# VHH binders against Global nitrogen regulator NrpRI (nrpRI), part 29

Target 1, 323 residues: Global nitrogen regulator NrpRI (nrpRI), of Methanosarcina mazei (q8pxy1)
Amino acid sequence: MMDPQIERKLIEIMRVIHESDKPIGARAIADELNNRGYDIGERAVRYHLRILDERGFTRKHGYAGRTLTDLGENEMNDALIGDRFGFVISRIEEMAFRTTYNPETDKGDVVVNISYFDKDDFETVIELISYTAHAGYMISPRVRIFEEDSLEMSLPPGKIGIATVCSVTFDGLLLKAGIPVEPAYGGILQIENKKPARFLDLISYSGTSIDPIKIFMNRTPTSVLEVLEKGEGKILANMRQINSSAYEMTGKILKKAEKVGLAGCITLGEIDEYLLGAPVETGKFGAAVVGGINGICALEETGIEIETNPISTMLDYQTMKEI
Short names: E, the ipSAE of ESMFold2; O, the ipSAE of OpenDDE; V2, 0.75 times the mean of E and O plus 0.25 times the DockQ between their complexes.

## First folded at step 18 (VHH; framework vhh_etentamig_d1)

Design n05 (from m02 with Y53W; at its last look DockQ between E and O 0.01; V2 from the best seeds 0.00; counts 0 for: pae E 3.1 > 2, grease 24.6 > 24.2, placed apart)
Fold by OpenDDE, look of step 18:
Structure n05 (fold): chain B 323 residues (1-323), chain A 119 residues (1-119)
Amino acid sequence: as target 1 above (323 residues)
Amino acid sequence: EVQLLESGGGLVQPGGSLRLSCAASGFTFSSYRMHWVRQAPGKGPEWVSGITWSGGYTYYADSVKGRFTISRDNSKNTLYLQMNSLRAEDTAVYYCAARYGWKTPFDHRGQGTLVTVSS
């Protein structure tokens, strides 16, 4: 993998190019990056532009500079999603620890995301969330609805809240079983023919300071609707690393979880092998899990305005109802 | 040994057509995104087209959109580029390239095949 710092610079260069209304030269890009707090010279920018050209992300217009290609724009957006999907590891660990749900007894708390939307969109929200969940692109088909008169949650006027199960719930389940789970990466996962193909972009959980609340502040480049309709597109997913000693036990636990509707695990990797293009450390195997907010992403793709707080709180899973 | 062997290049008149092929070996072809890159004499490399693992998505440079078509046959470990309505500006060595991960420009690249468009 390329140095994360280099990748960040590439993304920012693409962003600058994208924001330009005309082809933009290396010098101008460098200036803009410096204005944005990046210490980078024209020569370095030219170097990075060559990389972008080779990747097909940019097109050179002679001396006028560069523009983004369609591929470049898509990749930029994917990368930005990766950044947004980079949860704070400490929050993940905390919520995993707080997870008490036991699939065998069907009792306990799970980690949830909270989203707010206009009450007029209620029917659409429920329908699409249900559809997304049953297609296998959410953690659980169970949700909890909060109305304006709810005593449990303060809602803005005219809004409805919905809790969806967060992927961190799996971390919690495994941890409860005595299995340490390492959040490795969040990323954009390419779906082809209704199957996971590869991660298009990966952001390490380690070193990210991005507030999960900010995930939905910007435009989502996912294409969950396309996945649902055509079996092809981009979704959010996580990558976990687990010690090889826990390979069999992990599988057993996930199977138990699936029986109670927690089925967000896409696939387990082989020991010491890459999973869906994501690297895995020696002595470990990968676990790819769908992002719990993919249903929300689908909604946003329809144009519905939704505010989401990822990894928001804990809820008793028994109080959540399948839709 | 990893190999990408391009073929199908040659001399063609403006407005003509060519079909390039790239035969891959020595690696799991279906696990890579595949691309065509070209380099004209005296110029830097230019990305031409890309295709995802199963061919679900295709991408093209603006300069070739509507004229070129990328495809792949994973059962044959082969990448294709159908080039129609060729122009003098399309004259270049065309390279087949493979990319495994996001952060890697290209993991593998062939030796290229020359395409010359001339009257």
Scores: ipSAE 0.046, ipTM 0.358, lowest interface PAE 3.0, mean pLDDT 87
Fold by ESMFold2, look of step 18:
Structure n05 (fold): chain B 323 residues (1-323), chain A 119 residues (1-119)
Amino acid sequence: as target 1 above (323 residues)
Amino acid sequence: EVQLLESGGGLVQPGGSLRLSCAASGFTFSSYRMHWVRQAPGKGPEWVSGITWSGGYTYYADSVKGRFTISRDNSKNTLYLQMNSLRAEDTAVYYCAARYGWKTPFDHRGQGTLVTVSS
């Protein structure tokens, strides 16, 4: 069996080739993979294309580039039904099932993202997260701080962790009411005059083994501070689809969550319509939700070094305090 | 008309304790992070402590950690500073201050209350 890292890259390259209307060259493949959050250069793509050629999965068209053979199409299709490229979706589904939080009782577990930072930045982190949450650009004002003496978390010396509520908590609330939620996209959302305007960039959850929000944090800077100061700028947000039969009940559940401080839902779309420029399937409507880490994005905009693990774990909401 | 009125200052012996209060009015107290700042005679202002809008998290200057405790009661629009194990270098005028943003000048600041630590 070949190196697992090489096999993953081979499948991703085949997917890009499959999606192309024409033969495609190594530079264009590398560019597209980088747009999808993979760090790969043209030379590395050429190396992997040699392997694909040798396996009979690709066919050269001289200078024009490569297409998939029938054998390559079959191998790529088999990979699409495997869990390798659905890992983020599977994680989201697991966390949604594990959500037990009940807004009526204010008890139960919520999904969190966990971020790590230098303890010397503690005051700045607290102030900026508090500001961002208070302005409505996080899921909840409740967070949990883990210090170096935490028994449940192994922290390097001098580091502090912070848990912020993840938008998947909304998926869990809806699922408990019998409403399945389909994660669709993570994205960069333009805010204009303090209101959502349009998604500027989108990454499908079904097409990646890496959470799109984490990809955007590393490649495309947000301007959360500008949004906070002027009502204009770019934030992280994600979009999910819900069957049209649940339209009214979804609205009621999200309104109830808003009343208890879970106010991250930006808007619900109309049935069968794109939402803020994001595609929505026939028979469904979209729900756009702020990223639970926009306070972390604001911190990164200041130059603070911080590392985030999205969709990290479940926490008892009662152990989280308002910031 | 915004007001921040500090009280509870006075003369105290080294090693003693004192509790400062700050009554707030004219703004939505619970929507602001609150802070204590002090100014010793002949010196510039020194930040002492801060507390988040709901009181969930507190943070302190190194010089006062373990000795001072900040708290707030949003139902009474009041900020507190419990000062224990007081030292001569804690002698200063103590001001309460409110901040909505981050790393910006305080939006509101009180007139201060004098704390004098001496034998």
Scores: ipSAE 0.443, ipTM 0.792, lowest interface PAE 3.1, mean pLDDT 85
ESMFold2 (binder alone), look of step 18: mean pLDDT 86; pTM 0.867

## First folded at step 19 (VHH; framework vhh_etentamig_d1)

Design o01 (from n03 with Y59W; at its last fold request DockQ between E and O 0.90; V2 from the best seeds 0.80)
Fold by ESMFold2, look of step 19:
Structure o01 (fold): chain B 323 residues (1-323), chain A 119 residues (1-119)
Amino acid sequence: as target 1 above (323 residues)
Amino acid sequence: EVQLLESGGGLVQPGGSLRLSCAASGFTFSSYRMHWVRQAPGKGPEWVSGITYSGGYTWYADSVKGRFTISRDNSKNTLYLQMNSLRAEDTAVYYCAARYGWKGPFDHRGQGTLVTVSS
């Protein structure tokens, strides 16, 4: 189980580093955080700096301390133009609200992730995404491909874009039925014998301004190819919480979505129970959903260079075709 | 018994058209992405075209793009290749091939049908 307080400390540490005009060491960071009312010691800061280094957000300068990398600066710049704790959650809520897709009419917009790849990799991308989606490790087998001449999206020469359905689409479906959904964690989910077993690692959405799925992608933490070949391995998944009063209606809505190919809900938990090892608050139940980009993760495992913008935009589901 | 049976080949003049068919049996056709591969005399195999499970996406070798159209009818377990504006360099044995995974050798391949483009 990942401790949610660790994620909050990572954000606070990055903020101090962001505001420094020079590399800053763990003791200076701890002193500054204590001046801001956070009770944290130098040893704990060093521990968290190791995590930031691993995620690619900080760069070491020997004994002088750390600075933020370009990725770290971009993360903090996004936080500075948005809500400090709620940036990713606010984005999820916005996209859920903008979801208009109705499974009963097959009309409306879904949330998509956008990935970009070299046109020379097209065959491998199509084959692996198609295989991964139909094996059940993506939200939907429907995708949309954008080429250089697309009027809807500007692409650099030699690049192709692919839209894959984002799990926030489920949040939107539930919201339209009057069921609020609380995003809780992004995570790494263990698959054993082709079945979900347990979350191995979790990042709280409330403790980050970067989507946890994007953080895990940059670490290349999955083994989707092993899952596809052997039925064993690790995939991206996320977990949300829903009030127990909506238990029966949530099940009905997700079953209807499955009939139209939106089948990425791995499992619903029982009321008041942990779900696959992830904590769930009293009075609620969890819903675990595959990451919509597990096919992209599989491609990265092959060594193909791909850039992904998760929770990117809305697309009309009728313009997306089964791959 | 797995079987892929190509038909529709023959002799055609340059600029002409042919439609190839591939009848599939002995496996779940709709669970496979399908491809056409061709082999000209004295040359190695050349991939021609591919199509996803439902036909939602198709892709082509540069040498045939705009002239050939791949399609499938899962209710008839049949793969098609419409070949227009044929050229002498299209002369080859054309094979239907099925892929279950995402890379490596095709899982199933037919015996081929000969297409000869000649004046």
Scores: ipSAE 0.624, ipTM 0.865, lowest interface PAE 1.8, mean pLDDT 85
Fold by OpenDDE, fold request of step 20:
Structure o01 (fold): chain B 323 residues (1-323), chain A 119 residues (1-119)
Amino acid sequence: as target 1 above (323 residues)
Amino acid sequence: EVQLLESGGGLVQPGGSLRLSCAASGFTFSSYRMHWVRQAPGKGPEWVSGITYSGGYTWYADSVKGRFTISRDNSKNTLYLQMNSLRAEDTAVYYCAARYGWKGPFDHRGQGTLVTVSS
């Protein structure tokens, strides 16, 4: 059984191929996947295409590229209709469940994103991440830096790793309290006068096999730097829906979290009301949460090359230091 | 009035140690990343070290890495620079500087304290 991540990539490749009106080459597929938030090179795509070929899911048309076979289309459809749209949600749920951090005791694990960058960019990274975090556009001001010689994390040569707290941590905190949280949307949030104004665009977690945040990272550039400098711009944010019965408890938990630096929750909506322009189901209220990778987005906006693995792993929050 | 007052400079022999202090007043110290910069005679300013708001992270110029340690005490509004294994080339006026933004010039800087490393 292939790595689920590989299988996901294969399905996404097939999707790209299916959406093409003509045979499509590996480069074009890679580009499209990158636009969709998949960090994948042409070489990797070629590798996966070979797998697809071997499986009979794709047909090669020489230099023109590949198309899906009937078998491939069926497989794609089966994969997409059933489990794949829920893949991201499943990941979120898994990581939420794994969250053990207790703000009251200041013990436990949080969900983190892992990013790595060139060591030569260290000064800029520290300065900007620190600034971004303290400006309130990260989930937590605590981060963890991994040096090249770190035994805890394997890094590419010449790279430094940084762990940032992921928004899924909030899902975990709430879940731990017995509150079900529904990932509803990822989106682009407009900031005006240093305040959240409205979602400019939303993608439903249930409507895509790709993390909406990843999609937006590639499709719609953020302007976190502008937000930092001028108080206006675009950041990444998530929308959660929570049953109205948990309104008070949710507020209480989030307040506790905020006291320990987990202040990434932008605002709670009113029951049965839109939140920052995002729809909310009847009997629920919305919770808007900043994208955990907004700091990384800011860095990228400077031109720094950064690779990011969202919702990567769990870390002991106590090992993370305020930046 | 914003003030950064450096102290602790002086004459020291090569291989010696000094501890610089910078007392900050007139602004919210904990809201600034703090830095040390130095200027040697006849040379331009050189960045030495930086520290984040709470002191959680520090970084250094290659020239001082492993020898110098930056720290801060926000309760005392004080920045420190422990300088070990001093070299002649470390001779300079050392300035404490504060930066609010993530880039650009320092918002505040002290008058400096002279460090002379000589046999």
Scores: ipSAE 0.907, ipTM 0.962, lowest interface PAE 0.5, mean pLDDT 92
ESMFold2 (binder alone), look of step 19: mean pLDDT 87; pTM 0.878
OpenDDE, look of step 19: ipSAE 0.887; ipTM 0.953
ESMFold2, fold request of step 20: ipSAE 0.588, 0.619, 0.578; ipTM 0.849, 0.858, 0.847
ESMFold2 (binder alone), fold request of step 20: mean pLDDT 87, 87, 87; pTM 0.879, 0.879, 0.880
OpenDDE, fold request of step 20: ipSAE 0.179, 0.906; ipTM 0.608, 0.962

Design o02 (from n03 with K103R; at its last look DockQ between E and O 0.92; V2 from the best seeds 0.00; counts 0 for: pae E 2.4 > 2)
Fold by OpenDDE, look of step 19:
Structure o02 (fold): chain B 323 residues (1-323), chain A 119 residues (1-119)
Amino acid sequence: as target 1 above (323 residues)
Amino acid sequence: EVQLLESGGGLVQPGGSLRLSCAASGFTFSSYRMHWVRQAPGKGPEWVSGITYSGGYTYYADSVKGRFTISRDNSKNTLYLQMNSLRAEDTAVYYCAARYGWRGPFDHRGQGTLVTVSS
């Protein structure tokens, strides 16, 4: 079985080829992939293209580059079922709908990210995640650790899993209250004096087939550790738009969530006003959510190798423990 | 004044058990991750165990894993270390320590309590 990472790259290459109106060369493919947040060179692309050629998924047109074959298109379609344009929003909506947690009863499921790291890094992970969570840069201080012998989750040998609460949980809470929430942007957020200052960069959820957060994780380094130590730096955040009619109710729900540890750094904007430099549609207000993945980013900044599956699954919040 | 006062040390035979306690005062105990470290004669300090703010998670050095159990009672501002199946190599002065940050030196440390494991 080919390395899943390699397979992912192959699929993305195929996507780029498919989206081209003409044969496309390796350099152009590499450039496009880099624009999409994939760090890949032309040489690597050429290597992968050979694989695709061998599999019969691509056709070479001399120096003009490659196109997809019918077989390649079929394979791509099968593989990209999860990466279709708008799929990220659909995934968010699905997980929001599946959210059943009730802050008043303290029962139900929340959306979680799953990350994997080497067991030898356990001490550092616990220390840093604990510190980050209590600093307010995670959605919740409750996490769930999966050890190698866990029956609940299949882990690679020598690895430990950690589940952290995903920001989509807020979408779910609001949705249960009858409030529609629109994912608007993922972005890099500047922190100053331990507070959100402004978005430095934004990617619209409607404009990409890839989770903006994933794009930034691959494209732009964060400085969460600097935020933790100095109160200044760059972190990842999401922005949502909510209809102005739900302004008061949204506030109430978030306050309830905060009481049970679901606080993250949430900033609500004013109706019809920009939030932290991000545009907001007329008749709506913005909600910027900081947290969740930033704990993982902090770990990565230490040099720890960690694999993350964002918006991975649902967990009973009661099974998660304060770290 | 910040104080960490260890107790419960003493002489024990191999295979025996001891329970150490650390009484904390002068700081917000629940705002710190707590640790045990030990120093054997002629050796440098060795980290033994840690526990998160509420006690939700514990972690151990490989040398003590399965034998020692760290716990805390925030209502009493007290840290504990249950030591079972003690070995001669566990002989050391045991210190409780508090760390606010995620890395670096401990912010507070006690005077230690001596544990001697000998036949």
Scores: ipSAE 0.901, ipTM 0.961, lowest interface PAE 0.5, mean pLDDT 92
Fold by ESMFold2, look of step 19:
Structure o02 (fold): chain B 323 residues (1-323), chain A 119 residues (1-119)
Amino acid sequence: as target 1 above (323 residues)
Amino acid sequence: EVQLLESGGGLVQPGGSLRLSCAASGFTFSSYRMHWVRQAPGKGPEWVSGITYSGGYTYYADSVKGRFTISRDNSKNTLYLQMNSLRAEDTAVYYCAARYGWRGPFDHRGQGTLVTVSS
């Protein structure tokens, strides 16, 4: 858990950096914050800048100081527009609650990620996402395409949007059966011989307003193309933990989902055991789930420019078509 | 043995319409994305259109967009191309092609059907 006072200080430091017309150092940040009535020293500012650096929100410019990264600008802009400190867990819980999809009837809403790409790349996007979903490295083969004339979405000129099913849909299915799901980690998962081997890197969902999957997409290359071609490589995945009392019911629900094409659960762990190297608390078991955007990661590996908003919204699953 | 058999080609006046068919056998049709490619006399092959596994999404070269419609019927193992508002530059041998992966040469290709647009 992160101390709320630390989070507030991080936002104020980012605000000073944002308002600077040039890179700014810790001494200057401290002086500016003191001019605004905050009692903070240079050492404390350096401590908070280290946290911002670790989260990928700031970029060093040698001796001149720091500026905000694109991630940092987005986080600070959300806070300035009136959004309070946000935690991805709260958004995950909201979206899981709003999930109404029922695999037995094939009706209801699912959680989606939204990605945007240049309309001139449409053919490559369709071909590669189709192939990735067919190979089993996405949550569902159903997607939805949004073009410039979409009533539901405003798109930049020349861009197309694509909705892909988000792994939080599984959390929603389980919640509707009375099974709470605790998001634990987003990660990079090694695939060996077409099978999950181990998480190579993990970011906790605790204490962040940005989905760890989006952080990994910006910082660490995957090798989804290598997985598709050779059965070896690195994909995005996340891990949930669930109370052990729900072990058998969870298995039944996931089997139903798998039969209708929602087959993103890679591995259901054993009670009280780490799962693929990710920690699991006593009295619980883990569920490792593919990232719903591995097709997007494959596209980025080809050099296509594409931007993704994970855990974006709800869509009626019947308006989504198999790709 | 894999087969793709095109039919429906012929001579048509400018502004006219034709519907091409491609009957598939010897492979699991529904497991392939399908395409139409054409080759005009003396020119290299030109990609025309593609369609995903279930037919949920279709895509077209700019030169045919709005005039041609690709479709498939997986229960009949058949691919179709409806060609409307035909122009002289549409004259070509049209062949269907199947792709398993996402890049590289097509895995299967038919022998083609000739479409001639002339007055």
Scores: ipSAE 0.541, ipTM 0.833, lowest interface PAE 2.4, mean pLDDT 85
ESMFold2 (binder alone), look of step 19: mean pLDDT 88; pTM 0.890

Design o03 (from n03 with S54T; at its last fold request DockQ between E and O 0.88; V2 from the best seeds 0.00; counts 0 for: pae E 2.1 > 2)
Fold by ESMFold2, look of step 19:
Structure o03 (fold): chain B 323 residues (1-323), chain A 119 residues (1-119)
Amino acid sequence: as target 1 above (323 residues)
Amino acid sequence: EVQLLESGGGLVQPGGSLRLSCAASGFTFSSYRMHWVRQAPGKGPEWVSGITYTGGYTYYADSVKGRFTISRDNSKNTLYLQMNSLRAEDTAVYYCAARYGWKGPFDHRGQGTLVTVSS
């Protein structure tokens, strides 16, 4: 878990870096923060810069210091204009509430991620997404394609969009059954012999305005292609915590969803146990779910340029076709 | 024994139509994405069209978009290609092909059916 006070310091450091017209070092950052009334030393700034580097928000320029990456600029701008705290969790909660999909009837709205790519890559995108989804490394084999003549979505000439089901759809299914879900981590999950082995890296959802899955897409390479071909490698996954009182009902709901093709739950943990190496609080159990964009990660591993907006909107599941 | 058996080829005037069929046996048809590939005399294979497992999505080479329609019937283990507005350059042997993975050589390919477009 990341302390919320650390997140606030990260934003202030990013602001100083943003305002510099040149790469800036830790001593200069500390001096500027002290000039602004903050009591922080150079060593503390270096500690926080390491966290920013790990998240992909800063880039080192050797001896000259650091600048913000595009991801860092976006995070800083979101914090200055919008909700400074809890943005991703608030969006997850909103989209979970708006989920109306009913596995019994196969009707209702699901949460989707939207990705954009050049139309010249269309065949490869369809083939690899189709293969990845049917191998079980996406939330659902249903997608929706938006072509440049779509009236629902404005697309630049030469681009197409693809909506893939987001894992927050599971949070919505559980919420509709009266089961609150606590988003805990986004992470990189090791697959060995076609089975989940352990989380290799985790970022807490608390206190960030950017989804951890998006951070991992930019920082830590996946090897979804290796998993597909050899049963070994790294995928995106996320983990949520659920109160132990809902253990049996959660299992029933997820099993129903699986039977109708909504099969993104990798592992439901035991009460009070770490799940695949990820911490789980006492009185709770974890649920590890594949990232809804693992097919997109596989495409990026081939070198195809794709832009993804996770947790983008709601779509009627009936308008999504099996790929 | 895996078989892909194409039929429906023949001689057609420019602007005409043909419907190709491909009967599949010996493998789980619904577990494969299906494709049409053609080979004109003296040329290498050219991909024509593909269709996903259930037929939810279809995709085409630019040279045939708007004129050709791929479809499949998983209950009959059959792949189809409806070819309209045929042109002389569509003359080729048309092959039915099955792909299990996402790229590379097709896992199964038929013997082909000849389509000739000429006056």
Scores: ipSAE 0.633, ipTM 0.867, lowest interface PAE 1.8, mean pLDDT 85
Fold by OpenDDE, fold request of step 20:
Structure o03 (fold): chain B 323 residues (1-323), chain A 119 residues (1-119)
Amino acid sequence: as target 1 above (323 residues)
Amino acid sequence: EVQLLESGGGLVQPGGSLRLSCAASGFTFSSYRMHWVRQAPGKGPEWVSGITYTGGYTYYADSVKGRFTISRDNSKNTLYLQMNSLRAEDTAVYYCAARYGWKGPFDHRGQGTLVTVSS
């Protein structure tokens, strides 16, 4: 059995080929994969295509590129991709279920993102994250820092870790209240005059095997720093859909959350109405939530190298401190 | 009127300790990250330490890490710097400074207090 990572790449290549209306070349495949958050070059794609050819999953059409064979289509459907559309959502659902934080008692676990950066950037990280959080572009102003000698987390040498609250925490809070929440879209949200204006682009959670937020991080640069400095720019945000029957209760829960620092909900939409330009299904209303990694995006915009694991783990919210 | 008034400086022997205080007035103290900066004779300003709004996080220059401790009391609008294991190289005028934004010059700064470390 090949390295799971290689297999994943093969499946993603097959997916790109499948989605094409015509034979597609290695360069185009690479471009598409990069747009989807995969760091892969044309040469690597060619290498993988040869593997797929050998396996009988792809057919070469000269210089026009490749298509999937029937065997390839079946393999793709059976492989990780069929499971992947559900994978991100499944991950969200899992983490939402694991959320135990209660805003009334101020006890329990929240979902966090974990990011790693060089210890030499510590001052800048603290300053910018603190400022970003208090500007309202993070889910919570509470974070947790992990030093290189931390026993709780294995960090690469010379690196420091930071945990930020993930938007999935809201899903968890609502779920615990008995309210089902559907991840609808990840997107780029335009900020104007320090207010949300509209989504500029949206990716459906059901339409991708990769977290839409991750896709946008790679495809479309944010301008969180511009938002912070000028009150206008682009940030990451999520759109959730909630059944109209839970409209009042949702509002109450979010208000309670806000009182304890979980203020990442931008706004609720009206029932059956578009929210910030995003479509909403009949019988539902939208909830727009800031991306939990906007602070990290701001850091990246400064040129700081940072590795991020979205929706990474659970942390006791009481162990997180206001930054 | 905005005021930052530093105190606690003086002459101390190497290995000694001092505690600096900074009394703030004329602005919303809790809305600013607070910092200590120092300037040695003949040298430029050097950042020493910072503390976030509620004191949840502190950060230090490598030169003072493990020896200095920054703290704040928002109820008293006061910033502190505990300096232990002082060295001759720590001789400087120490300034309390406030920053609203995440980068750039400080919005407010005091007149400073002189710390002299000498045998």
Scores: ipSAE 0.912, ipTM 0.966, lowest interface PAE 0.5, mean pLDDT 92
ESMFold2 (binder alone), look of step 19: mean pLDDT 88; pTM 0.890
OpenDDE, look of step 19: ipSAE 0.857; ipTM 0.939
ESMFold2, fold request of step 20: ipSAE 0.565, 0.573, 0.574; ipTM 0.843, 0.842, 0.850
ESMFold2 (binder alone), fold request of step 20: mean pLDDT 88, 88, 88; pTM 0.890, 0.891, 0.892
OpenDDE, fold request of step 20: ipSAE 0.907, 0.911; ipTM 0.964, 0.966

